# VH-VL binders against Lysosomal-trafficking regulator (mv), part 25

Target 1, 99 residues: Lysosomal-trafficking regulator (mv), of Drosophila melanogaster (Fruit fly) (q9w060r2686to2784)
Amino acid sequence: SLNSQILYNFAAKFLPVDGEIEGEIIITDLKLYFLATYRCRYFNVNCDIANITEIWLKRYQHQETAFEILLDTNKSLFFSLQNADDWKIMREVFCDKIV
Short names: E, the ipSAE of ESMFold2; O, the ipSAE of OpenDDE; V2, 0.75 times the mean of E and O plus 0.25 times the DockQ between their complexes.

## First folded at step 16 (VH-VL; framework fv_diridavumab)

Design y1 (from x6 with heavy chain S30T P62Q; at its last look DockQ between E and O 0.74; V2 from the best seeds 0.00; counts 0 for: pae E 4.5 > 2)
Fold by OpenDDE, fold request of step 19:
Structure y1 (fold): chain C 99 residues (1-99), chain A 121 residues (1-121), chain B 111 residues (1-111)
Amino acid sequence: as target 1 above (99 residues)
Amino acid sequence: EVQLVESGAEVKKPGSSVKVSCKASGYTFTYYAIAWVRQAPGQGPEWMGGIIPWFGTPKYAQKFQGRVTITADDFAGTVYMELSSLRSEDTAMYYCARHSLYTGDEAFDIWGKGTTVTVSS
Amino acid sequence: QSVLTQPPSVSAAPGQKVTISCSGSSSNIGNDYVSWYQQLPGTAPKLLIYDNNKRPSGIPDRFSGSKSGTSATLGITGLQTGDEANYYCGTWDSSTDAGVVFGGGTKLTVL
């Protein structure tokens, strides 16, 4: 649940191994959420910002607009941002996590 | 061709566990979830739970919470359903079924042929 | 016993129209989309209708669906012998035990 104040909202794609899901990344003071634009009630992509160990800047479709979030659980989340301005903001917000 | 291939029939004793597999192929896994639906003889379908690809976090029906475990090997395109503490009432045909993430979770467009699980003393 | 209620059986002659009802509550049919399934003897269910009234590819327009309030209806026109089967409605229930729920089924006999 989005119980804390929303700080940022980015248009984004979630990038599993064999596809892409359109939606938005919502960043609060404590958590990062991805809200997909489809109807599945099973979908729940989020992480505590405190559990993010590293963020790797990545390329997606020949553009440097993607990034991979590494979690302390050894899981990772791969995203691509749609807007250049959001990309800039993301790098500023998570500068201490970017490797 | 899109298909779901399930493992073979099982005969189990009360108190034991059964694990059924469902191999999916012919489509992009990202956009579909796999659910398990059982059907006892002469009864209607009963939803047990489901899992979406690449996440590994299933959702269960309350009735089976704590007794059912749904897992996935997405690279192998296989989903598993394990039911423990089996009872005679668990005797049923167990189906895996696919639904699109963009449609309702109740809209299963592809079904496996089912796995018969018989629980008897 | 099923969350959704269907008549146990319906029957009609070939070429006729039949309707199968599905009754639920505000926590399921009243709030979510309904799907319908056909199950021939010895086979897995087959999706006939989704999102209340949409047909998947390959399903003839003889099959139709509708929803009003907490009830849904499956319509079959031009009844054929091959339509003899069990039919089930399904939807999402958002109550305490959230999940997919099905009706008890309706056996359709073609006279």
Scores: ipSAE 0.621, ipTM 0.906, lowest interface PAE 0.9, mean pLDDT 94
Fold by ESMFold2, look of step 16:
Structure y1 (fold): chain C 99 residues (1-99), chain A 121 residues (1-121), chain B 111 residues (1-111)
Amino acid sequence: as target 1 above (99 residues)
Amino acid sequence: EVQLVESGAEVKKPGSSVKVSCKASGYTFTYYAIAWVRQAPGQGPEWMGGIIPWFGTPKYAQKFQGRVTITADDFAGTVYMELSSLRSEDTAMYYCARHSLYTGDEAFDIWGKGTTVTVSS
Amino acid sequence: QSVLTQPPSVSAAPGQKVTISCSGSSSNIGNDYVSWYQQLPGTAPKLLIYDNNKRPSGIPDRFSGSKSGTSATLGITGLQTGDEANYYCGTWDSSTDAGVVFGGGTKLTVL
């Protein structure tokens, strides 16, 4: 049976409407996780990769380092990556979902 | 000035439900969660659960899972707690309290004044 | 009966020092941070100590906290009559369905 193995990890910020949450995106063969750099057990950001319908490339602070992930529930998750190399890798990993 | 204000006291019959509000003001909400903590007469506090208002997914103590619902109106700065299937043991003072996402979920730096929920027939 | 054990009461004269213990386990105090709260009669709890030994702004340095193993201690020096209150420890418990857990409280009487 298929095991969840970490394929990629990127330093990232999760972008709520009016702030930034520092952390790391972890991508496995089945799921995308955001692991925040703080101490709160209420914050559990993850999704099944199969449930991602669209990814929209975005600018953040005038740099092409961000993306918005649309889920099959019509909810979205908004992230920025630490650097452009990681952003390019993310684009390649999810190229079939990018609008 | 940072404030949390719970809605007014309630008297309820067994088997009914209660919904308490908590209005938060005087701070930016992005980096804080709101928790609900109750305290029966003569007893220590008891954590029921909490929520990050802009994230919207609550965490519940397992004891209350299935009969507590915590929601938020992020724009209004208001958090709600609804407790269903009330019993006499639910008679207590109900507090909302905040904690920083970075300090830890056991460090409640601001508390409301509390509101009494009394369950009697 | 609380997951965290505190003595039910403690007393001392003004100007003296007291300590209040909080005993837990490896599933809570042993692996997590401890907070302490003061509850004056008829009021909400007030945070005195977080992260085992840190004071929020406005808490005088005569309040102190420490942790060793599965136990935590609140220290209060220079006791004043206004310190008469109930005191609670709090932490996360990873082995129960409670989440954040508090001690049963210690009533401090200033004679």
Scores: ipSAE 0.370, ipTM 0.808, lowest interface PAE 2.2, mean pLDDT 88
ESMFold2 (binder alone), look of step 16: mean pLDDT 90; pTM 0.931
OpenDDE, look of step 16: ipSAE 0.273; ipTM 0.823
ESMFold2, look of step 18: ipSAE 0.147; ipTM 0.736
ESMFold2 (binder alone), look of step 18: mean pLDDT 89; pTM 0.929
OpenDDE, look of step 18: ipSAE 0.455; ipTM 0.863
ESMFold2, fold request of step 19: ipSAE 0.280, 0.077, 0.195; ipTM 0.755, 0.707, 0.728
ESMFold2 (binder alone), fold request of step 19: mean pLDDT 90, 90, 90; pTM 0.934, 0.933, 0.934
OpenDDE, fold request of step 19: ipSAE 0.568, 0.465; ipTM 0.900, 0.877
ESMFold2, look of step 20: ipSAE 0.243; ipTM 0.759
ESMFold2 (binder alone), look of step 20: mean pLDDT 90; pTM 0.930
OpenDDE, look of step 20: ipSAE 0.453; ipTM 0.856
ESMFold2, look of step 21: ipSAE 0.129; ipTM 0.707
ESMFold2 (binder alone), look of step 21: mean pLDDT 90; pTM 0.929
OpenDDE, look of step 21: ipSAE 0.280; ipTM 0.827
ESMFold2, look of step 22: ipSAE 0.113; ipTM 0.710
ESMFold2 (binder alone), look of step 22: mean pLDDT 90; pTM 0.931
OpenDDE, look of step 22: ipSAE 0.428; ipTM 0.855
ESMFold2, look of step 23: ipSAE 0.109; ipTM 0.726
ESMFold2 (binder alone), look of step 23: mean pLDDT 89; pTM 0.927
OpenDDE, look of step 23: ipSAE 0.439; ipTM 0.868

Design y2 (from y1 with heavy chain Y31W; at its last look DockQ between E and O 0.34; V2 from the best seeds 0.00; counts 0 for: pae E 3.6 > 2)
Fold by OpenDDE, look of step 16:
Structure y2 (fold): chain C 99 residues (1-99), chain A 121 residues (1-121), chain B 111 residues (1-111)
Amino acid sequence: as target 1 above (99 residues)
Amino acid sequence: EVQLVESGAEVKKPGSSVKVSCKASGYTFTWYAIAWVRQAPGQGPEWMGGIIPWFGTPKYAQKFQGRVTITADDFAGTVYMELSSLRSEDTAMYYCARHSLYTGDEAFDIWGKGTTVTVSS
Amino acid sequence: QSVLTQPPSVSAAPGQKVTISCSGSSSNIGNDYVSWYQQLPGTAPKLLIYDNNKRPSGIPDRFSGSKSGTSATLGITGLQTGDEANYYCGTWDSSTDAGVVFGGGTKLTVL
């Protein structure tokens, strides 16, 4: 699945409606992946960066550490980053998509 | 009580499609993956694929790719398996089974009671 | 035919010990944890062992699992008539068509 060069790796939480899942965001030149940190062959969330239409910065637990990725399919992915530096990097990498 | 409740038995003709549902309850739906495992009469279990709720990207056994579709209704806590282009060899008991995202992905600790799908002319 | 190989049948008298083997390869048992399932007639499979040798809650300690290399073994001591069932091993296969694989099953007959 990871057939592209890894550019960034962020400690992150995936934020579904009923909770949070700890893992990591991996950004390649073409795709964004979210992977679990433990054994799970099914745990693979990914999207083509080209299919990202908008990114909304969000607050999570009163901290501005989260963001929502909107896809051209009208689906969205909600994440929270655990490191402030990663947050900064994320904003720089996706600056053209942040609204 | 943790349980997986599957839809009722199906009788289908060759070439048709069947869609089986699996409703999960008694646990946090997001923290587990649901797999579909079928078992033909007199044979062992056969893994078809699975899905993690909210993530929405199912994984399929190569044998069934292009013919099986697994989806999830995250709000209803229900996972679906649709198998198209049915043939007699698809006659089997179809189980949904749960495994944790944080434990062995090959260990299914909760099983539905199964849905019998019969394909006959 | 099955990716994992099990003996088709085993038998023993009540109170005795039986072992069921499960043979795989480096792409499955050699790399991943093995699970064992019991399937009574007319019922869904039931998880007996996970992570090679761990028992879920409610599974008595007379059931045990082990793994070595590309093979796994299920042990059942103090055999009871109620243990008569089919037993399946399962694991993840990381080969080209990666997915969960099961053994062909072993029918345990209590004499």
Scores: ipSAE 0.056, ipTM 0.760, lowest interface PAE 3.4, mean pLDDT 91
Fold by ESMFold2, look of step 16:
Structure y2 (fold): chain C 99 residues (1-99), chain A 121 residues (1-121), chain B 111 residues (1-111)
Amino acid sequence: as target 1 above (99 residues)
Amino acid sequence: EVQLVESGAEVKKPGSSVKVSCKASGYTFTWYAIAWVRQAPGQGPEWMGGIIPWFGTPKYAQKFQGRVTITADDFAGTVYMELSSLRSEDTAMYYCARHSLYTGDEAFDIWGKGTTVTVSS
Amino acid sequence: QSVLTQPPSVSAAPGQKVTISCSGSSSNIGNDYVSWYQQLPGTAPKLLIYDNNKRPSGIPDRFSGSKSGTSATLGITGLQTGDEANYYCGTWDSSTDAGVVFGGGTKLTVL
């Protein structure tokens, strides 16, 4: 919406069961979006931050750069951030959601 | 075995609508995109749009925006395409096709056998 | 008329080689990956090539793909009578918000 302001964007990979989708996470005051940058252009994900129940810090490819977002619908999203500084910022932004 | 099965052939009058289903089996339904691609007699395929069922937000080709609705039912493992305001030029074979989120939106690795929609008075 | 241009037909004898071209623009082939499909008579299209030059499992090495600039090419060697089909290229087109676009097809006749 016009009321939403982009607060952060992070280069990220969305991690389905069997691979990676490159894109970016966009965080506004109300929502978290994932926008695929390559390969699947109609792949658009958003969720209301208020609907995120838990965030679990995870490893990916031997690095602690990933997290899993659990939604109140029993769905989850698994992401890896491309920049270690962005991962630290994500932890601070969502500290109240982290298990 | 990964399979996509479209609903049966339909004959429709101009101005009506059609809703075609695509039942998916043999893979994790929610994480692969299903697209609808049609092919008029003697012509090449034409992409209409697609959806990733887990996310539920479809994308449509500009040509069909406002006439096409693509939805997914995760429980049924089924994607639907509804095309409204039918015209004779909508007569075609309609396919559902899957693409891997990893190889890209132009690489449809699994296709249904297709279903015919005929629009005539 | 298709955004991607293919010759309407090509032909060659069994055992020989053929190439099928697909001409596009910077808004599609020039900046995006190309896939190729075989459509045998009365059947759905079948993926032969993705990511410009990669084959899915089960597609023999005699099918190959390449891309240069705004053009892509499907190569078929060791032609067999069972290769007689229509062949389509496909890619994403950003200029018209058309999404995935396909060529008009090339009918391969094995003489």
Scores: ipSAE 0.193, ipTM 0.749, lowest interface PAE 3.6, mean pLDDT 87
ESMFold2 (binder alone), look of step 16: mean pLDDT 89; pTM 0.926

Design y3 (from y1 with heavy chain T57R; at its last look DockQ between E and O 0.56; V2 from the best seeds 0.00; counts 0 for: pae E 4.2 > 2)
Fold by ESMFold2, look of step 16:
Structure y3 (fold): chain C 99 residues (1-99), chain A 121 residues (1-121), chain B 111 residues (1-111)
Amino acid sequence: as target 1 above (99 residues)
Amino acid sequence: EVQLVESGAEVKKPGSSVKVSCKASGYTFTYYAIAWVRQAPGQGPEWMGGIIPWFGRPKYAQKFQGRVTITADDFAGTVYMELSSLRSEDTAMYYCARHSLYTGDEAFDIWGKGTTVTVSS
Amino acid sequence: QSVLTQPPSVSAAPGQKVTISCSGSSSNIGNDYVSWYQQLPGTAPKLLIYDNNKRPSGIPDRFSGSKSGTSATLGITGLQTGDEANYYCGTWDSSTDAGVVFGGGTKLTVL
């Protein structure tokens, strides 16, 4: 089940081109999920960690709290974390993917 | 101008399938949801399912699970709906409609003009 | 039988007011937002009301929405002949995994 395998749970915003969506990033041993808190019942973003090719550290609202996840499909996902400690943990967990 | 344009009308025999397209224009296609809603003659609308194109994972109404497939091509700006094992009761007007991820999945602010699918022997 | 119940028809003269009800349950209207749609003859539905009581840009003030308990109401004042249409309520229903559900519609006649 999702809750039996959770390694990390970060308060985050998903950053589409023309907005921001509040939610949580959940990291398991195999997958990364984003669960929105807004009223969209089929907004259910996930990817296999093995399919992540690169992670680029980014700034958002003048803070070093964002990152871009590049997938092996050449699509990307943009997130901003709300907690600086979670930012540091993300860097450690994915250190081998960070460019 | 934000627009949704469905493909042309279809006449199909029972047991076959139909694939309808919905071309989106005038907005960032990949970050909004597109739903399919049908309406049989003299009846209210019926939600079939929807998709967020950049995510690629559709959600279906339970009634259509197993018969409907919704996909997106973000390069073409197009969402597809395929309905299989057609029956006469599938005869309806088929619409695509857009909703914002921020305000809610029950508020369709942009609709296509619709396309008819007629199932007859 | 629709999950959301609307009267089949309502009528009133030009200039008058009508209300159209939409009755549901705690698994839909009672716990989720309601939208309303106008469908003129031969056309696609058009969003009139979202979030229970908000109007999109371009919808005149004479259209209003409200919600109380498990019921929602569309109000139309200053009726015009161009308001003759079918009207539908819509919301999310969590009890049957149906997703978005709509009422069966109410035909408004302006006479």
Scores: ipSAE 0.275, ipTM 0.734, lowest interface PAE 2.5, mean pLDDT 87
Fold by OpenDDE, look of step 16:
Structure y3 (fold): chain C 99 residues (1-99), chain A 121 residues (1-121), chain B 111 residues (1-111)
Amino acid sequence: as target 1 above (99 residues)
Amino acid sequence: EVQLVESGAEVKKPGSSVKVSCKASGYTFTYYAIAWVRQAPGQGPEWMGGIIPWFGRPKYAQKFQGRVTITADDFAGTVYMELSSLRSEDTAMYYCARHSLYTGDEAFDIWGKGTTVTVSS
Amino acid sequence: QSVLTQPPSVSAAPGQKVTISCSGSSSNIGNDYVSWYQQLPGTAPKLLIYDNNKRPSGIPDRFSGSKSGTSATLGITGLQTGDEANYYCGTWDSSTDAGVVFGGGTKLTVL
């Protein structure tokens, strides 16, 4: 549930090990959500921004458009952004987390 | 061929646990959700919960909260359903069924053949 | 008892048309897509209709679905003996106990 103020919305792909899911990243003041562009009640990818320990910039499909979010639980979320402007914004928003 | 292969029949005593497996093949595992639906004799289907592989966050029917655990082995393409504290009312055919992530999870387009779980003293 | 209500049984002669109703509420059929399943004796359910009125590949056009308000209907034309089965509607319920819900089932007898 989106209970906080939405700050940013990025067209993105969630990148599991064997595929990609198209959707959007929604950044609120407290959380990062990924919403897929398909109908599925089970889909729930999100994290508390406070629990983000590091963000690693990555390449996806030979383009520097991806990033991996490392969480304090030692889990990670891998995303790719579709727009260069969003990429820039993402880097600015999470500049203190980027390593 | 797209198919869901479930584990064999189970006979359990009350209070015990059962774990049923569902191996998916013939399609990209991550683009579909797997749900568990049981059917008691003479009754209609009953949704228990489901999971999307790789995402690892199952959803459960409230009726089974705390008693059912759905997990996935993403690399093996297998989904598991464990039901604990079994009672006679849990005697049923247990199906795994596939949700298309593109057409919505209201529709189960592929079903396993079912696993009979019998709970008796 | 089931969240979705179906008539317990319907019957018709071969070649005739039958309809099976599925009644719900605003939290399920009224808000989400309805699916229909055929279950032959001793087999797993088979998807007949999804998204209210769409047929998966392999399902003949004798089967049709419709939805209006909080009710859905399965139509079967050109009834065949092989259509004798139990039929279930299903959808998502968005109530507090959110999840997939099914009808109680309708036994179709081909006379």
Scores: ipSAE 0.234, ipTM 0.810, lowest interface PAE 2.3, mean pLDDT 92
ESMFold2 (binder alone), look of step 16: mean pLDDT 90; pTM 0.928
ESMFold2, look of step 21: ipSAE 0.119; ipTM 0.711
ESMFold2 (binder alone), look of step 21: mean pLDDT 90; pTM 0.930
OpenDDE, look of step 21: ipSAE 0.127; ipTM 0.781

Design y4 (from y1 with heavy chain W54Y F55W; at its last look DockQ between E and O 0.43; V2 from the best seeds 0.00; counts 0 for: pae E 3.2 > 2)
Fold by OpenDDE, look of step 16:
Structure y4 (fold): chain C 99 residues (1-99), chain A 121 residues (1-121), chain B 111 residues (1-111)
Amino acid sequence: as target 1 above (99 residues)
Amino acid sequence: EVQLVESGAEVKKPGSSVKVSCKASGYTFTYYAIAWVRQAPGQGPEWMGGIIPYWGTPKYAQKFQGRVTITADDFAGTVYMELSSLRSEDTAMYYCARHSLYTGDEAFDIWGKGTTVTVSS
Amino acid sequence: QSVLTQPPSVSAAPGQKVTISCSGSSSNIGNDYVSWYQQLPGTAPKLLIYDNNKRPSGIPDRFSGSKSGTSATLGITGLQTGDEANYYCGTWDSSTDAGVVFGGGTKLTVL
């Protein structure tokens, strides 16, 4: 599935409605993947970057470390980054999508 | 108390569809996947597929590809399994079962009581 | 027919030890953790062992699991009449038809 060149990887948490999953965000030239730190054969969180319509910067645990990715399917992905440097990079990479 | 409550018994005719529900409660819904496992009379368990709530993409056993649909109502904490084009061989007890996302393999630690689906003309 | 092979039946007297084998391949038991389930008559399966040799809470230490190569073994010591049940091994199969697979089951009879 990771058939594209990896450009960035961020330590991150995937934030579903009532929990958090630790892992990493992997950004390729075409897709954004989230890989959990644990094995789960049902777990598959990814999106085509081209299908990202908007990115909303969010607070998580009273820190501006989270962001929500809105997709053209009207679904969204909510993530939190663990370090400030990655946050900065993320904002630069997706600057054209950030609302 | 952690429990999986399944819908009631079903009697179906060949060619029809059945939809079984599994309501999960007593735990954080996000951290577990729900799988469907059926068991025909006198046979062993057979895994049909599973799903993770919210963003999980259902995974199906090859045998049931195209005929089974697993969905989740995240707000209701309920997972559904719909099996179409029923045949007599689909007569079985249908279990929903939970396994942790943190477990390396799909070890089902909580099971529903099962839903009997009978397919007969 | 089952991907995992178990003996159809085993039997022993109360207090004795029994072992139930589960044979697979490199695509399942060979590279994934094995779970064991007990199924009493008229009930849903119950998890006995996970991750090859771990017991969930509430499972007595009379039950043990082990794995070597492409085979797994369930051990039951101090056999009780209440242990009479069907026992199934299970694991993930990473073959082209990837998914959870179970053994054919072993009927344990307490003599």
Scores: ipSAE 0.451, ipTM 0.865, lowest interface PAE 1.3, mean pLDDT 93
Fold by ESMFold2, look of step 16:
Structure y4 (fold): chain C 99 residues (1-99), chain A 121 residues (1-121), chain B 111 residues (1-111)
Amino acid sequence: as target 1 above (99 residues)
Amino acid sequence: EVQLVESGAEVKKPGSSVKVSCKASGYTFTYYAIAWVRQAPGQGPEWMGGIIPYWGTPKYAQKFQGRVTITADDFAGTVYMELSSLRSEDTAMYYCARHSLYTGDEAFDIWGKGTTVTVSS
Amino acid sequence: QSVLTQPPSVSAAPGQKVTISCSGSSSNIGNDYVSWYQQLPGTAPKLLIYDNNKRPSGIPDRFSGSKSGTSATLGITGLQTGDEANYYCGTWDSSTDAGVVFGGGTKLTVL
């Protein structure tokens, strides 16, 4: 829930197969959320951090700014972060899940 | 060929519920939103809500909050809409319609043929 | 009732031009993108215009859209008998939790 303690808030792009959705990643002690901005007003997703099985560090447009989150439901979420410091924080926070 | 096909027409009594399906084909279902839009005889369209099947989180128009449930089976390529506590005012043609995540939630580029729900005592 | 106001009907002869207005507010047209739909008798709506003035592939350039302030306009030139239909504007409305809202429609008669 977003009334939980928010630990991190990252500017991000969600990367479906064809295109980008601008938004933000919000991390609490128990959940990861992505909240889209302007054009996709009912686009709001979350997952329990405990349901994340693996995180793969990825390149997006030839830059090491992205990651893919694999869930226990066999779905994946592919994101690119806007900020290098946020990328470093993401790597540190989820180091136990990174392949 | 991109297509949306709704389930068959229904006749219902007041106070009951109806569940209609929308089968999507010809595209990657999980990367588009599907909305339900109804149209009463002689009136304009009315958006009821929508879902992005990959995420599984629906959004509803406030008018229908508490009466409508939209769900998706992204492996089957099917979206469902259930409307409860039916009234005669719910008599309408019900459409499913698609929009891409990139062009905007008001730009429905593919519509189903529609299915009629008639609520009559 | 519809949040977006359209004239209930318009008419013109083949070959003429018509415009169809759609009047809203700052919570919808004034701050968001407008789409237009054609609905031929007995059929589902068809997208004519999105993002205020863009046409999907397959829509001829005699259909055009524009937006100014809290109003939008659909223009149709070179009218044909096959254009006889109902036309609806649509946009997002942020003020009412209505979500996507549509106009009440304009019936175009080609005389």
Scores: ipSAE 0.186, ipTM 0.738, lowest interface PAE 3.2, mean pLDDT 87
ESMFold2 (binder alone), look of step 16: mean pLDDT 90; pTM 0.929

